# VH-VL binders against NAD kinase (nadK), part 4

Target 1, 268 residues: NAD kinase (nadK), of Syntrophomonas wolfei subsp. wolfei (q0aze0)
Amino acid sequence: MKIILVNNRFKENTEKKAQEIAGQLSALNVEVIIDNGLDEPYAGTVDFIMVLGGDGTMLRAARRYGQRAIPVLGVNMGTVGFLSNIEINELAEYLPLILREEYSLEARMMLEVAVFQQQSLLTRVFCLNELLLRSNSPRMLSFALEISGQKLEPYRGDGLIVSTTTGSTAYSLSAGGPIADPQLDAFIVTPVASHIINKRPLVVSPEREISLHLLEEREAIIGIDGQIKMDFGAENRVLIKRAPHPLLMVNLKAKPFFTSIDRSLQRQ

## First folded at step 8 (VH-VL)

Design H5
Fold by OpenDDE, look of step 10:
Structure H5 (fold): chain C 268 residues (1-268), chain A 121 residues (1-121), chain B 113 residues (1-113)
Amino acid sequence: as target 1 above (268 residues)
Amino acid sequence: QVQLQQWGAGLLKPSETLSLTCAVYGGSFSGYYWSWIRQPPGKGLEWIGEIYHEGSTNYNPSLKSRVTISVETSKNQFSLKLSSVTAADTAVYYCAREGFLHWSPYGMDVWGRGTLVTVSS
Amino acid sequence: DIEMTQSPDSLAVSLGERATINCRSSQSVLYSSFNKNYLAWYQQNPGQPPKLLIYWASTRESGVPDRFSGSGSGTDFTLTISSLQAEDVAVYYCQQYYTTPRTFGQGTKVEIK
């Protein structure tokens, strides 16, 4: 068995723990690769990905490895979040199950985000939570939203969020989006400070495609999962699709999503 | 290693339709743009167009009215049709893959061997 | 369309000497967000398809010798062969992949003096 340990190099405690766990796994004849984000994603074949940290680390791991259809386990290290399955102090208990591949998988829809320059693809990324289009100035944006070829009325406001159901408890929530069942596949389109009062979020089928472009010469940015930033101008277009592969999240421990929502959200 | 094999008729008469096919071996067809490029004898390279694995296309405006690129995903193949050919369309035609690194295109990293198409009366 | 112009059209260089090819784009091919130039260099031998040498203006493709290097940003780019070898006799093309249509320079023929 070969495992990637994903941690955050900027958090010393996660790196130290990754090394400790790597040692333990090696003693059990498991090959281990440590990914702290410094180097390029490991290109070789692996059987399992263990993410040490919080939601941010999971989001990075998902972008780096999510398209490879590898089981991903979130191991929380004392943070509040929605994407970890077990706690670090529980890892020893569940390690035998991991090694025997005795766990269930939960498929989480990811976004495929493509950014274009005059019909030319600049970049294509996969992400677990959301794409954000927002103004890079105090001025409102005017932008066009198209869903599967249907052109909606122009949006005016600070921006727009296109989120997965997983991302519904992230920035979309802060912007007034609905909380969605993570087991549901859907796009959530949430306006950010729309000039239209009571502009409602849209819940969109994952079979549809979402396109965004600016209707005027303005400075804007695209944000991915709150970690990647790209400049976005009048000559750019963004296309959002369902990713061809979901993130396969390992479920070792049942988590009561709906009963824990109030607790988790109150702590944020 | 990814390889491209291409085939089609090499001799055409004016007004006929050029038809070439390119097949992908040893790698994924999905997730890439696939291009056709041509090179007249002793001249430079001209990009004809591209197709994404799901079927979306971009064409060179200079050829758009005559060019059709299609894909057959089940066979890992994509094809070029160029209608109403003239002597000016005589060239070596290449299929190529536009590779991806760090989530971005970085150039045409895999090429077919080329097919000479001659248009003569 | 972005026009690509190479200079010179032909270059004769002695073995072991430096060869320099220039490429100019009619507009910038720099994506500021990534600080990457969407510019590639190709080598083409007679009867063969082009071979990718350099991408993102300055990164060597796998297997390309160290004597090949790319530089430049925005609209002006340079391919340098630090020490010309016999096997380097070929036609070289620059290409932008920042916008569609993809466009190539007219090519530079490199020969041994």
Scores: ipSAE 0.847, ipTM 0.930, lowest interface PAE 0.6, mean pLDDT 94
Fold by ESMFold2, fold request of step 11:
Structure H5 (fold): chain C 268 residues (1-268), chain A 121 residues (1-121), chain B 113 residues (1-113)
Amino acid sequence: as target 1 above (268 residues)
Amino acid sequence: QVQLQQWGAGLLKPSETLSLTCAVYGGSFSGYYWSWIRQPPGKGLEWIGEIYHEGSTNYNPSLKSRVTISVETSKNQFSLKLSSVTAADTAVYYCAREGFLHWSPYGMDVWGRGTLVTVSS
Amino acid sequence: DIEMTQSPDSLAVSLGERATINCRSSQSVLYSSFNKNYLAWYQQNPGQPPKLLIYWASTRESGVPDRFSGSGSGTDFTLTISSLQAEDVAVYYCQQYYTTPRTFGQGTKVEIK
């Protein structure tokens, strides 16, 4: 069995704990690859991904490995979030089940985000929570939203969020979007500080293709899961689709989504 | 190891349609742009166009009115049609993959062997 | 369209000596968000398809000898062959993939002096 152990190199306790857990797993004849965010993603095949940390560390793991369709377990190391399943002090209890593959999986939709210079692909990335289009200057943006070729009336404001249902409790929520059941597959399109008062959040079928471009020259950025930032200008367009594979989240311990909403939202 | 095999008629008369096919072996068709490039004898390289695995295309404006690039995803194939050929279209035609790594394109990393197409008078 | 201009059109270099090829784009090919120049270098031997040597301006493709290196950013780029070998006699092309149409330089023929 080969496992990737994902942690955050800038959090000292997480790095030490990752090394301790790697040692324990190696003693059980499990090959461990540590991904602390410093190196490029591990390129080889693996059987399981263990994420040590909060939702941010899970977002990086999803971006790096989510399209490989490999089980991913979130292990919380302090801050309660939406994406961890067990606590670090419970890992020893659940480790036998992990090694015997005695767990269930929950599929979480991901976004595929392609950014173009006119018609030329600049980049393609995947994300678990959201794409943010926002102004990078004091001026508001004027931009076009197209959904499967249907051009909506122009938007004007600070920006727009296109999120998954998993991302509905992240930036989308702060911008006025609904909380969505993460078992649903959908896009949630939430305006950010819209100058156009009648622009409401939209819930959109995951089979749609969403396109954004600026209607005038302005400094803008595209943000991915709050972790990747890309300049975005009048010559650019972004296309957003459902990613080919969902993130496969390991479920070892019951975590009722609806009864824990208020406590989990402290991360907002 | 990804390989490209290309075929099609190598001798055409003026006004006919050039038709070439490229098949992809030993690798994924999905997630890549697939290109056609030509090279007149003794001359440089000219990009004709590209197609993404889902079917969207970009064409060289100099050829756009005459060119069609298509995919047949079930066969891992893409094709080039160039209508109304003249002697100026005599060239070696290559298919190629646009490489993609670390979320970024990186140029054409796999090429077909080339097909000489001659347009007679 | 981004025009790619190579210089020189042809050069002759003694075996074991340095060969330098320049490439200029009419517009920047730098994707600044990732700090990557979308610029490639190809080698083409007679009767063969082009072979990718360098991508992102300075990264060698797998299997390319260390004597090949690329440098430059934005609009000005250089391919260097630090010690010319007999097998390096070929035509070399730069190519941008920042915008469509994809465009190549006109080529530089490298010969042994």
Scores: ipSAE 0.634, ipTM 0.845, lowest interface PAE 1.8, mean pLDDT 90
Fold by OpenDDE, fold request of step 11:
Structure H5 (fold): chain C 268 residues (1-268), chain A 121 residues (1-121), chain B 113 residues (1-113)
Amino acid sequence: as target 1 above (268 residues)
Amino acid sequence: QVQLQQWGAGLLKPSETLSLTCAVYGGSFSGYYWSWIRQPPGKGLEWIGEIYHEGSTNYNPSLKSRVTISVETSKNQFSLKLSSVTAADTAVYYCAREGFLHWSPYGMDVWGRGTLVTVSS
Amino acid sequence: DIEMTQSPDSLAVSLGERATINCRSSQSVLYSSFNKNYLAWYQQNPGQPPKLLIYWASTRESGVPDRFSGSGSGTDFTLTISSLQAEDVAVYYCQQYYTTPRTFGQGTKVEIK
């Protein structure tokens, strides 16, 4: 068995724990790769991914490995979030189940974001939570939103969020988006400070495609999961689709989503 | 190892339609842009157009009115049609794959062997 | 369209000497977000399709000898062969893949002096 441990190099406690766990796994004849984000993602075949930390670390792991159909376990290390399944102090208890592959999987839809220079593809990125289009100045943006070829009215506001249902409890929520059941596949399109006061979020079928482009000669920013920033100008277009592969999240213990909402959100 | 094999008629008369097909072997057809490039004898390279595996196309504006690129995913093939050919369309035609690294394109990393198409009366 | 212009059109270099080919784009091919230049270099031998040598302006494709190097940013790029070998006799093309249509330089023929 080969396992990737994903941690955050900027959090010393996660680094230390990764080393400790790596030692334990090695003693059990498990091959371990530690990914602290310093290097490129490990390209070799692996059987399991263990994410040590909070939601941010999980998002990074999802972007790096989510397209490889590998089980991903979130191990919380004292943070508040929605993407971890067990606590670090529970790992010893559940480790035998992991090694025996006795766990359930929950598929979580990811976004495929393609950025174009005119008609030329610049890059694709896969993400678990959301894409954010945001103004790079105190002024509102003016941009076009198209859903499956249907052109909506020109949008004016600070920005727009396109999120997965997983991402519904992230930035989309702060912007007034709905809380969505993670077991659903859907896009959530949430306005950010629209000039229309009561502009409502859209829940969009995962089979549709969402396109964005600016209607003015200004610079904007595309944000991915709050961690990646890309420049977005008048000559750029972004196309958002459902990723071809979902993230396979490991469920070792029951963690009811709806009963955890109040507890988790009250702390934020 | 990914290989491209291409075929089609190599001799045409003016006003006829050029038709070439490229087949992909040894790799995934999905996830890539596939291009047609031509090279007149003794001259440089001209990009004709491309098609994504799902069917979206981009054409060179200089040829757009005459060019059609299509894909047959079930066969891992894509094709080129160029209508109303003239002597100026005489060239070696290449199919090629635009590779990607870290989900960004980085150039034509796989090429067919080329097909000489001669237009003569 | 982005026009690609190479210089010189032909180059004769002695074996073991440095060969330098320049390529200029009419517009920048730099994607600022990634600090990557969408510029490639190809080698073409007679009767053969082009072969990818360099991508992202300065990264060698797998299997390409280290005597080949690419440099430059924005609109000005250079392909350098540090020590010309007999097998390096070919036509070289630069290409931008920043926008469509994809465009190539007119080519530079490298010969042995």
Scores: ipSAE 0.895, ipTM 0.953, lowest interface PAE 0.5, mean pLDDT 94

Design H5
Fold by OpenDDE, look of step 8:
Structure H5 (fold): chain C 268 residues (1-268), chain A 121 residues (1-121), chain B 113 residues (1-113)
Amino acid sequence: as target 1 above (268 residues)
Amino acid sequence: QVQLQQWGAGLLKPSETLSLTCAVYGGSFSGYYWSWIRQPPGKGLEWIGEIYHEGSTNYNPSLKSRVTISVETSKNQFSLKLSSVTAADTAVYYCAREGFLHWSPYGMDVWGRGTLVTVSS
Amino acid sequence: DIEMTQSPDSLAVSLGERATINCRSSQSVLYSSFNKNYLAWYQQNPGQPPKLLIYWASTRESGVPDRFSGSGSGTDFTLTISSLQAEDVAVYYCQQYYTTPRTFGQGTKVEIK
């Protein structure tokens, strides 16, 4: 068995713990690779990914490895979040199950975000939570939203969020989006400070495509999962689709989403 | 390891339609843009157009009215049709893959061997 | 369309000497967010398809000898062969992939003096 441990190089405690866990796994004849984000993603084949840290670390792991259909386990290290399944102090208890591959998987839809220069593809990224389009200045944006070829009325506001159901408890929630069942596949399109009063979030089928472009000569920013930033101008277009591969999240411990959501939100 | 094999008629009369096919072997067809490029004898390279594996296309404006690029994903093939050919369309035609690195295009990393198409009366 | 212009059209260089080819784009091909230039260099031998040498203006494709190097940013780019070898006799093309249509330079023929 070969396992990648994903931690955060900026959090010393996660790095130390990764080393400790690596030692333990090695003693059990498990090959271990540690990914702290400093280097390029490991290109070789692996059987399991263990994420040590909070939601941010999980999001990074998802972007780096999510397309490879590898089981991903979130191990929380004392942070508040929605993407961890077990606590670090529980790892020893569940390690035998991991090694025997006795766990269930939950498929989480990811976004495929393509950024274009006119009609030319600049980059394609996958993300677990959301794409954010926002103004790079105190001024509102004017932009066009198109869903599967249907052109909506021009939008004016600070920005727009296109989120997965997983991402519904992230920035979309702060912007007034609905909390979505993570077992549901859908886009959540949440306005950010719309000029139109009572502009409501949209729940959109994952079978549809979402297109965005600016209607004015202004500079904006695209944000991915709150971790990647790209410049977005009048010459750019963004296309959002369901990623061809979901993230396979490991479920070792039952974690009732709806019964625990209030607790999690109160801690934030 | 990825290879492109291309085939089609190499001799045409004026006003006929050029038809070429390119097949992909040893790699994934999905996730890439596939291009057609031509080169007249003794001259430079001209990009004709491209197609994504899902069927979206971009054409050179200079040829857009006459060019059709199509894809057959089930066969890992894509094709070029150029209508109303003239002597000016005589060239070696190449199919190519636009490669991706770190989820960004970085150039045409795999090419077919080329097909000479001659237009003569 | 972004026009690509190479200079010179032909270049004769002695074996072991440096060959320099320039390429200019009519518009910038720099994507600021990534700080990468969407510019490639190709080598073409007679009767063969072009071969990718350099991408993102300065990164060598796998298998390309280290005597080949690319430099430049924005609109001005250079391909350098530090020590010309006999097998380097070919036509070289620059190409932008920042916008569509993709466009190539007119080519530079490199010969041995």
Scores: ipSAE 0.857, ipTM 0.937, lowest interface PAE 0.5, mean pLDDT 94
Fold by ESMFold2, fold request of step 11:
Structure H5 (fold): chain C 268 residues (1-268), chain A 121 residues (1-121), chain B 113 residues (1-113)
Amino acid sequence: as target 1 above (268 residues)
Amino acid sequence: QVQLQQWGAGLLKPSETLSLTCAVYGGSFSGYYWSWIRQPPGKGLEWIGEIYHEGSTNYNPSLKSRVTISVETSKNQFSLKLSSVTAADTAVYYCAREGFLHWSPYGMDVWGRGTLVTVSS
Amino acid sequence: DIEMTQSPDSLAVSLGERATINCRSSQSVLYSSFNKNYLAWYQQNPGQPPKLLIYWASTRESGVPDRFSGSGSGTDFTLTISSLQAEDVAVYYCQQYYTTPRTFGQGTKVEIK
């Protein structure tokens, strides 16, 4: 059995714990690859991914490994988040179940984001929470949104968020979008500081294709899960689709979504 | 260990249609752009066009009116048709995969062996 | 279209000595957001298809000997063969994949002196 153990090299507690867990697993004849974010993603086949940390570390794991259709377990290291399933002090209790593959999986929709310069692909990346288009200057953006060939009236404002239902509790929420049940598959399209008051958040079928481009030359950026930033100009377009594979989140311990939301919102 | 095998007719008369097929072995067809490139004898390389696995295409503007690239995903194949050929279309034709790694394209990492197509006078 | 110009058109280098090939693009091929130059180098032996050597201007493809290296950024690029071997006698091409159409340099023929 081969496991990737994902941690964040900037959090000393996660590095120490990752080494301890790797040693324990090696003693059980389990091969462990540690991904602390410095190296390229592990290219070989693996059976399981264990994420030590909060939602940010899970977002990186999803971006790196989510399209491989491999079980991903979130292990909380003390920071409350939406994407962990068990606490670090419970790992020993659940480890036999992990090794015997006695757990269920919850599928979480991901976005496929392709950025072009004219017709030439610059990058294709996957994300779990959201794509953000935003102004990179004091001036507002004028941009076009197209949904499956249907051109909406131009948007004017600071930007736009296209999120998954999982991402509905992240930046989308702060911009006025709805909280969505992550068991639903949908795009949530939320304007950011729109100067056109009748632009409402949209909930869109996951079978749609969403495209964005600027209508005027402005300094803009595309953000991916708050972790990847790309300059975006008048020569660029972005195409957003449902990713081919959902993130397969391991469920060992029941985590009712709605009570978890209430707890997390009290801390914001 | 991805390999490309290509085939098609090697001798054509003017005004005929060039038709070549490329099959993909030992790797994924999905997630890549697939290209056709040609090289006239003793000359350099000219990119003809590319197709993504789901069917979207980009063509060299100099050839766009005569070029069709298509996919047959069930067979892991893509093909080139070039209509109304002339002697100027005599070349070795290659299929290639456009490599993709770490969110970025990185050039053509796998090539077919090439097919010489000669257009008679 | 981005035009790719190589120099020299040919060169002869003694076995074991350094060979240097230059490539210039008419426009930048740098994707600034990722700091990656969308520039590749290929080797083509007589009667064979091109073989990828270098991508992103300076990254060696798997299985390519350490004597091959790439450098440069934006519009000016260099392929270096630090110690020429007999098997390195070939034509070398640079290629940009930043825009469509994809374009190649005219080629540089490398020979043993």
Scores: ipSAE 0.661, ipTM 0.858, lowest interface PAE 1.9, mean pLDDT 90
Fold by ESMFold2, fold request of step 11:
Order: sequence, then structure tokens, then C-alpha cells
Structure H5 (fold): chain C 268 residues (1-268), chain A 121 residues (1-121), chain B 113 residues (1-113)
Amino acid sequence: as target 1 above (268 residues)
Amino acid sequence: QVQLQQWGAGLLKPSETLSLTCAVYGGSFSGYYWSWIRQPPGKGLEWIGEIYHEGSTNYNPSLKSRVTISVETSKNQFSLKLSSVTAADTAVYYCAREGFLHWSPYGMDVWGRGTLVTVSS
Amino acid sequence: DIEMTQSPDSLAVSLGERATINCRSSQSVLYSSFNKNYLAWYQQNPGQPPKLLIYWASTRESGVPDRFSGSGSGTDFTLTISSLQAEDVAVYYCQQYYTTPRTFGQGTKVEIK
């Protein structure tokens, strides 16, 4: 059995704990690859991914490994979020079940984001929470949104968020979008500080294709899960689709989403 | 260990349509752009166009009116048609994969062996 | 279109000596957000398809000998063969993939003197 341990190298508690867990797994004849964010993603085959940390570490793991259809377990290191399943002090209890593959999986939709210079692909990246288009100056943006070839009336404001249902509790929520059940597949399209008063958040079928481009020259950026930042100008466009594969999240311990919403949002 | 095999008729008369097929083995067809490139004997390389696995295309403007690139995803194949050929279309035609790594394109990392297409007089 | 211009058209170099090929693009091929130049170098041996040597201007493809290196940024790029070997006799092409159409330089033929 080969496992990737994902941690955040900038937090001493996760790096030390990752080494301890790697030692324990090696003693059980489990091959361990540590991904602390420093090196490129491990390219070989693996059976399981364990994420040590909060939602941000899970977002990086999803971006790196989510399209490989490998089970991913979130292990909470102290701050309750939306993406962990068990606590770090429970890992020893659940480890036998992990090794025997005695767990269920919950599929979480991901976005496929492609950025173009005119018609030429510049980058293609996957994300779990959201794409943000926003102004990179005090001036508002004027931009076009198309959904499956249907051109909406132009937007004007600070930007736009296209999120998954998993991302509904992140930036989209702060911008006025709804909390969505993460078991649903959908896009949530949330305007950011819209000057056009009748522009409401939209919930859109995951089968749609979403396109964005600027209508005027302005300084803008594309943000991915709050972790990747790209310049975006008038000759760029971005296409957003449901990613080919969902993130396969491991469920070892029941974690009721709706009864824990307030605690998760306050402590995130 | 991705391999590309290409085939098609090697001798054409003027005004006919060039038709070539490229098949992908030993790797994923999905997630890549697939290209056609040609090289007239003794001359340099000319990019003809590309297609993404879902069917979207980009063509060289110099050839756009005559070029069609298509995919047959169930067979892991893509094809080139070039209509109304003349002697100027005589070339070795290559298929290639446009490489992609770390969220970025990186050039054509796998090539077919080439097919010489000669347009007679 | 981004035009790619190579120099020289032909180069004769003694075995074991350095060969240098220049490539200039008419527009920048740097994707600044990722600090990556979308420029590749290919080697084409007689009777064979092109083979990728260098991508992102300076990154060596797997299996390519250390004597091959790429440098430059934006619009000006260089392929260097630090110690020319007999098997390096070929035509070399630069190519940009920043925009469509994808364009190649006209090629540089490298020969042993």
C-alpha cells in the first residue's frame, strides 16, 4: 500500500506530525510519500491520500490529486472546517479501517478552469471551491458572462465568483451566495459588489459551460481556491466546466453537515 | 510510453481531398490537444491545426478554408482532411500530442512517424 | 501571428566544440503569471520526425543529454550544445506555443566541420 501524506510546510505542527505518522505507517509496511507543498505533485500511483490540516491544505490536495480518483481523507489538526472527517487524535483508532479499505466515499464536484489568450490555452487547473474574477484596481470591471452559449446582459462591479456547492460556504457566501448542500452538483454564480442591481446569484446545472471575458481594458485577476492568482486582461477569457472527476472524500466518521454549520463557519 | 500511429493515402491528384488518421496508444486521449504538422520535402515545419479531445479546434489561418480536423474518441483517433489539394500540398504530414504538465502546455512531446503525401500533376 | 526567426540558417562546428543557435520571436512568449516562456526546441535527425529537446525555454525533456541547454526570456532565446557530438548533426527548430497559430523557426542545420 502506498499513501501520500499532504501537509503545510509553513505550519510546524503539521510538518512534525506528518513525520510521526509516516514513521508509524512505515512500521506497518506502508510506503509513504510526503507532500508538504515544496515539490511537484507525486507522479506515481498511490492508493490513498491523507491530508493533515485544515480546509486550505485539502484545497491544495484536491488541486494536485483530485482528478486521479484516489480516496482522500481530511484529518483535522485543531480548527474545525468543512472538509475534514476525523481528528488527528483519532487516527490510530481508524488506521486499521483505512488499511483494510473499510470506508465509504463521498463525491465532491470540482471545477475545470481553462484560461486562454484569445484562442490559445495558457493554463488549465482544477479547483474544489471557486474561481474568482475580480478587479485588481479601485475601478470596477465591465465583463460578459455566457452560460452554454447564452449571453447574459453585461455585468459591472468588482467581479464574479463561480463556485461548487462545496465552495458555497467560502468566498461565495461572503459575497451573498447561498449555502448549498455539498452532495448537490451545481455551479453557484455570485456577483461581487455588482453595480447592476438586478444581478442575482445563479444556481446553474453542472452540465453547463461558463465563459467570462472583460468588455473593457481593466486590471483584473483570476483567483483559484484563494491559492492561485493569474493576471486577466481584455484579450483573455476563461472557460469553466465540471471537472471530469469529483474529489473522492473518505467518510470514516459521521459528520452532520447541517447541524454543524454555525460551528464550522465561526471556527473556520 | 504514448505512441502515435498514422495512416492514409500517400498519392493524390490535384483537387482531391487529403485524408489522414492518427491513433493514440499507451496513454490517455482525454485532456490533450492533438496537432497536425506538415513539412514539404527539404523545407521547414508548418503547423496545420489542433483539436482538443472534446472537439474544439484551432486552425492555421493560411489553411483554414480547406482544413478539417476531427476526433473519434471511441477509437482514440483524430483525423485531418485538406480539400482541393495542389502540388504545393506535397509534404510529410505528422500528427503530434501537445504536452501538458503542471497546469501548463509545454510543446509537442510525442510525434507520429510521418506520412509522405504526394500530389501529382 | 508570432513570427519565429532563427539564426544562423546553417552552422558548422568542430566535434567537441560549442554550438549556439539563436531564436527571436516577434512578440513575447512569456506567460508572466507563471513565469514560463512558452517556447520549445526540437531536434530533427535525417529521415525522422522532430524530437522535443527543451520546453519552457530552459527545461530539458527526459532523456536529453546534459550538453543541450536552453536560455533566454520574452523574445530572445538560445539553444546551446556545449560539446558537439557526431549524433547531434541535425536540423534544430524553435517553436512558440503561447498563441495560435503555433509557429516554428525556419530551422538551423548543424554539421560537423
Scores: ipSAE 0.651, ipTM 0.857, lowest interface PAE 1.9, mean pLDDT 90

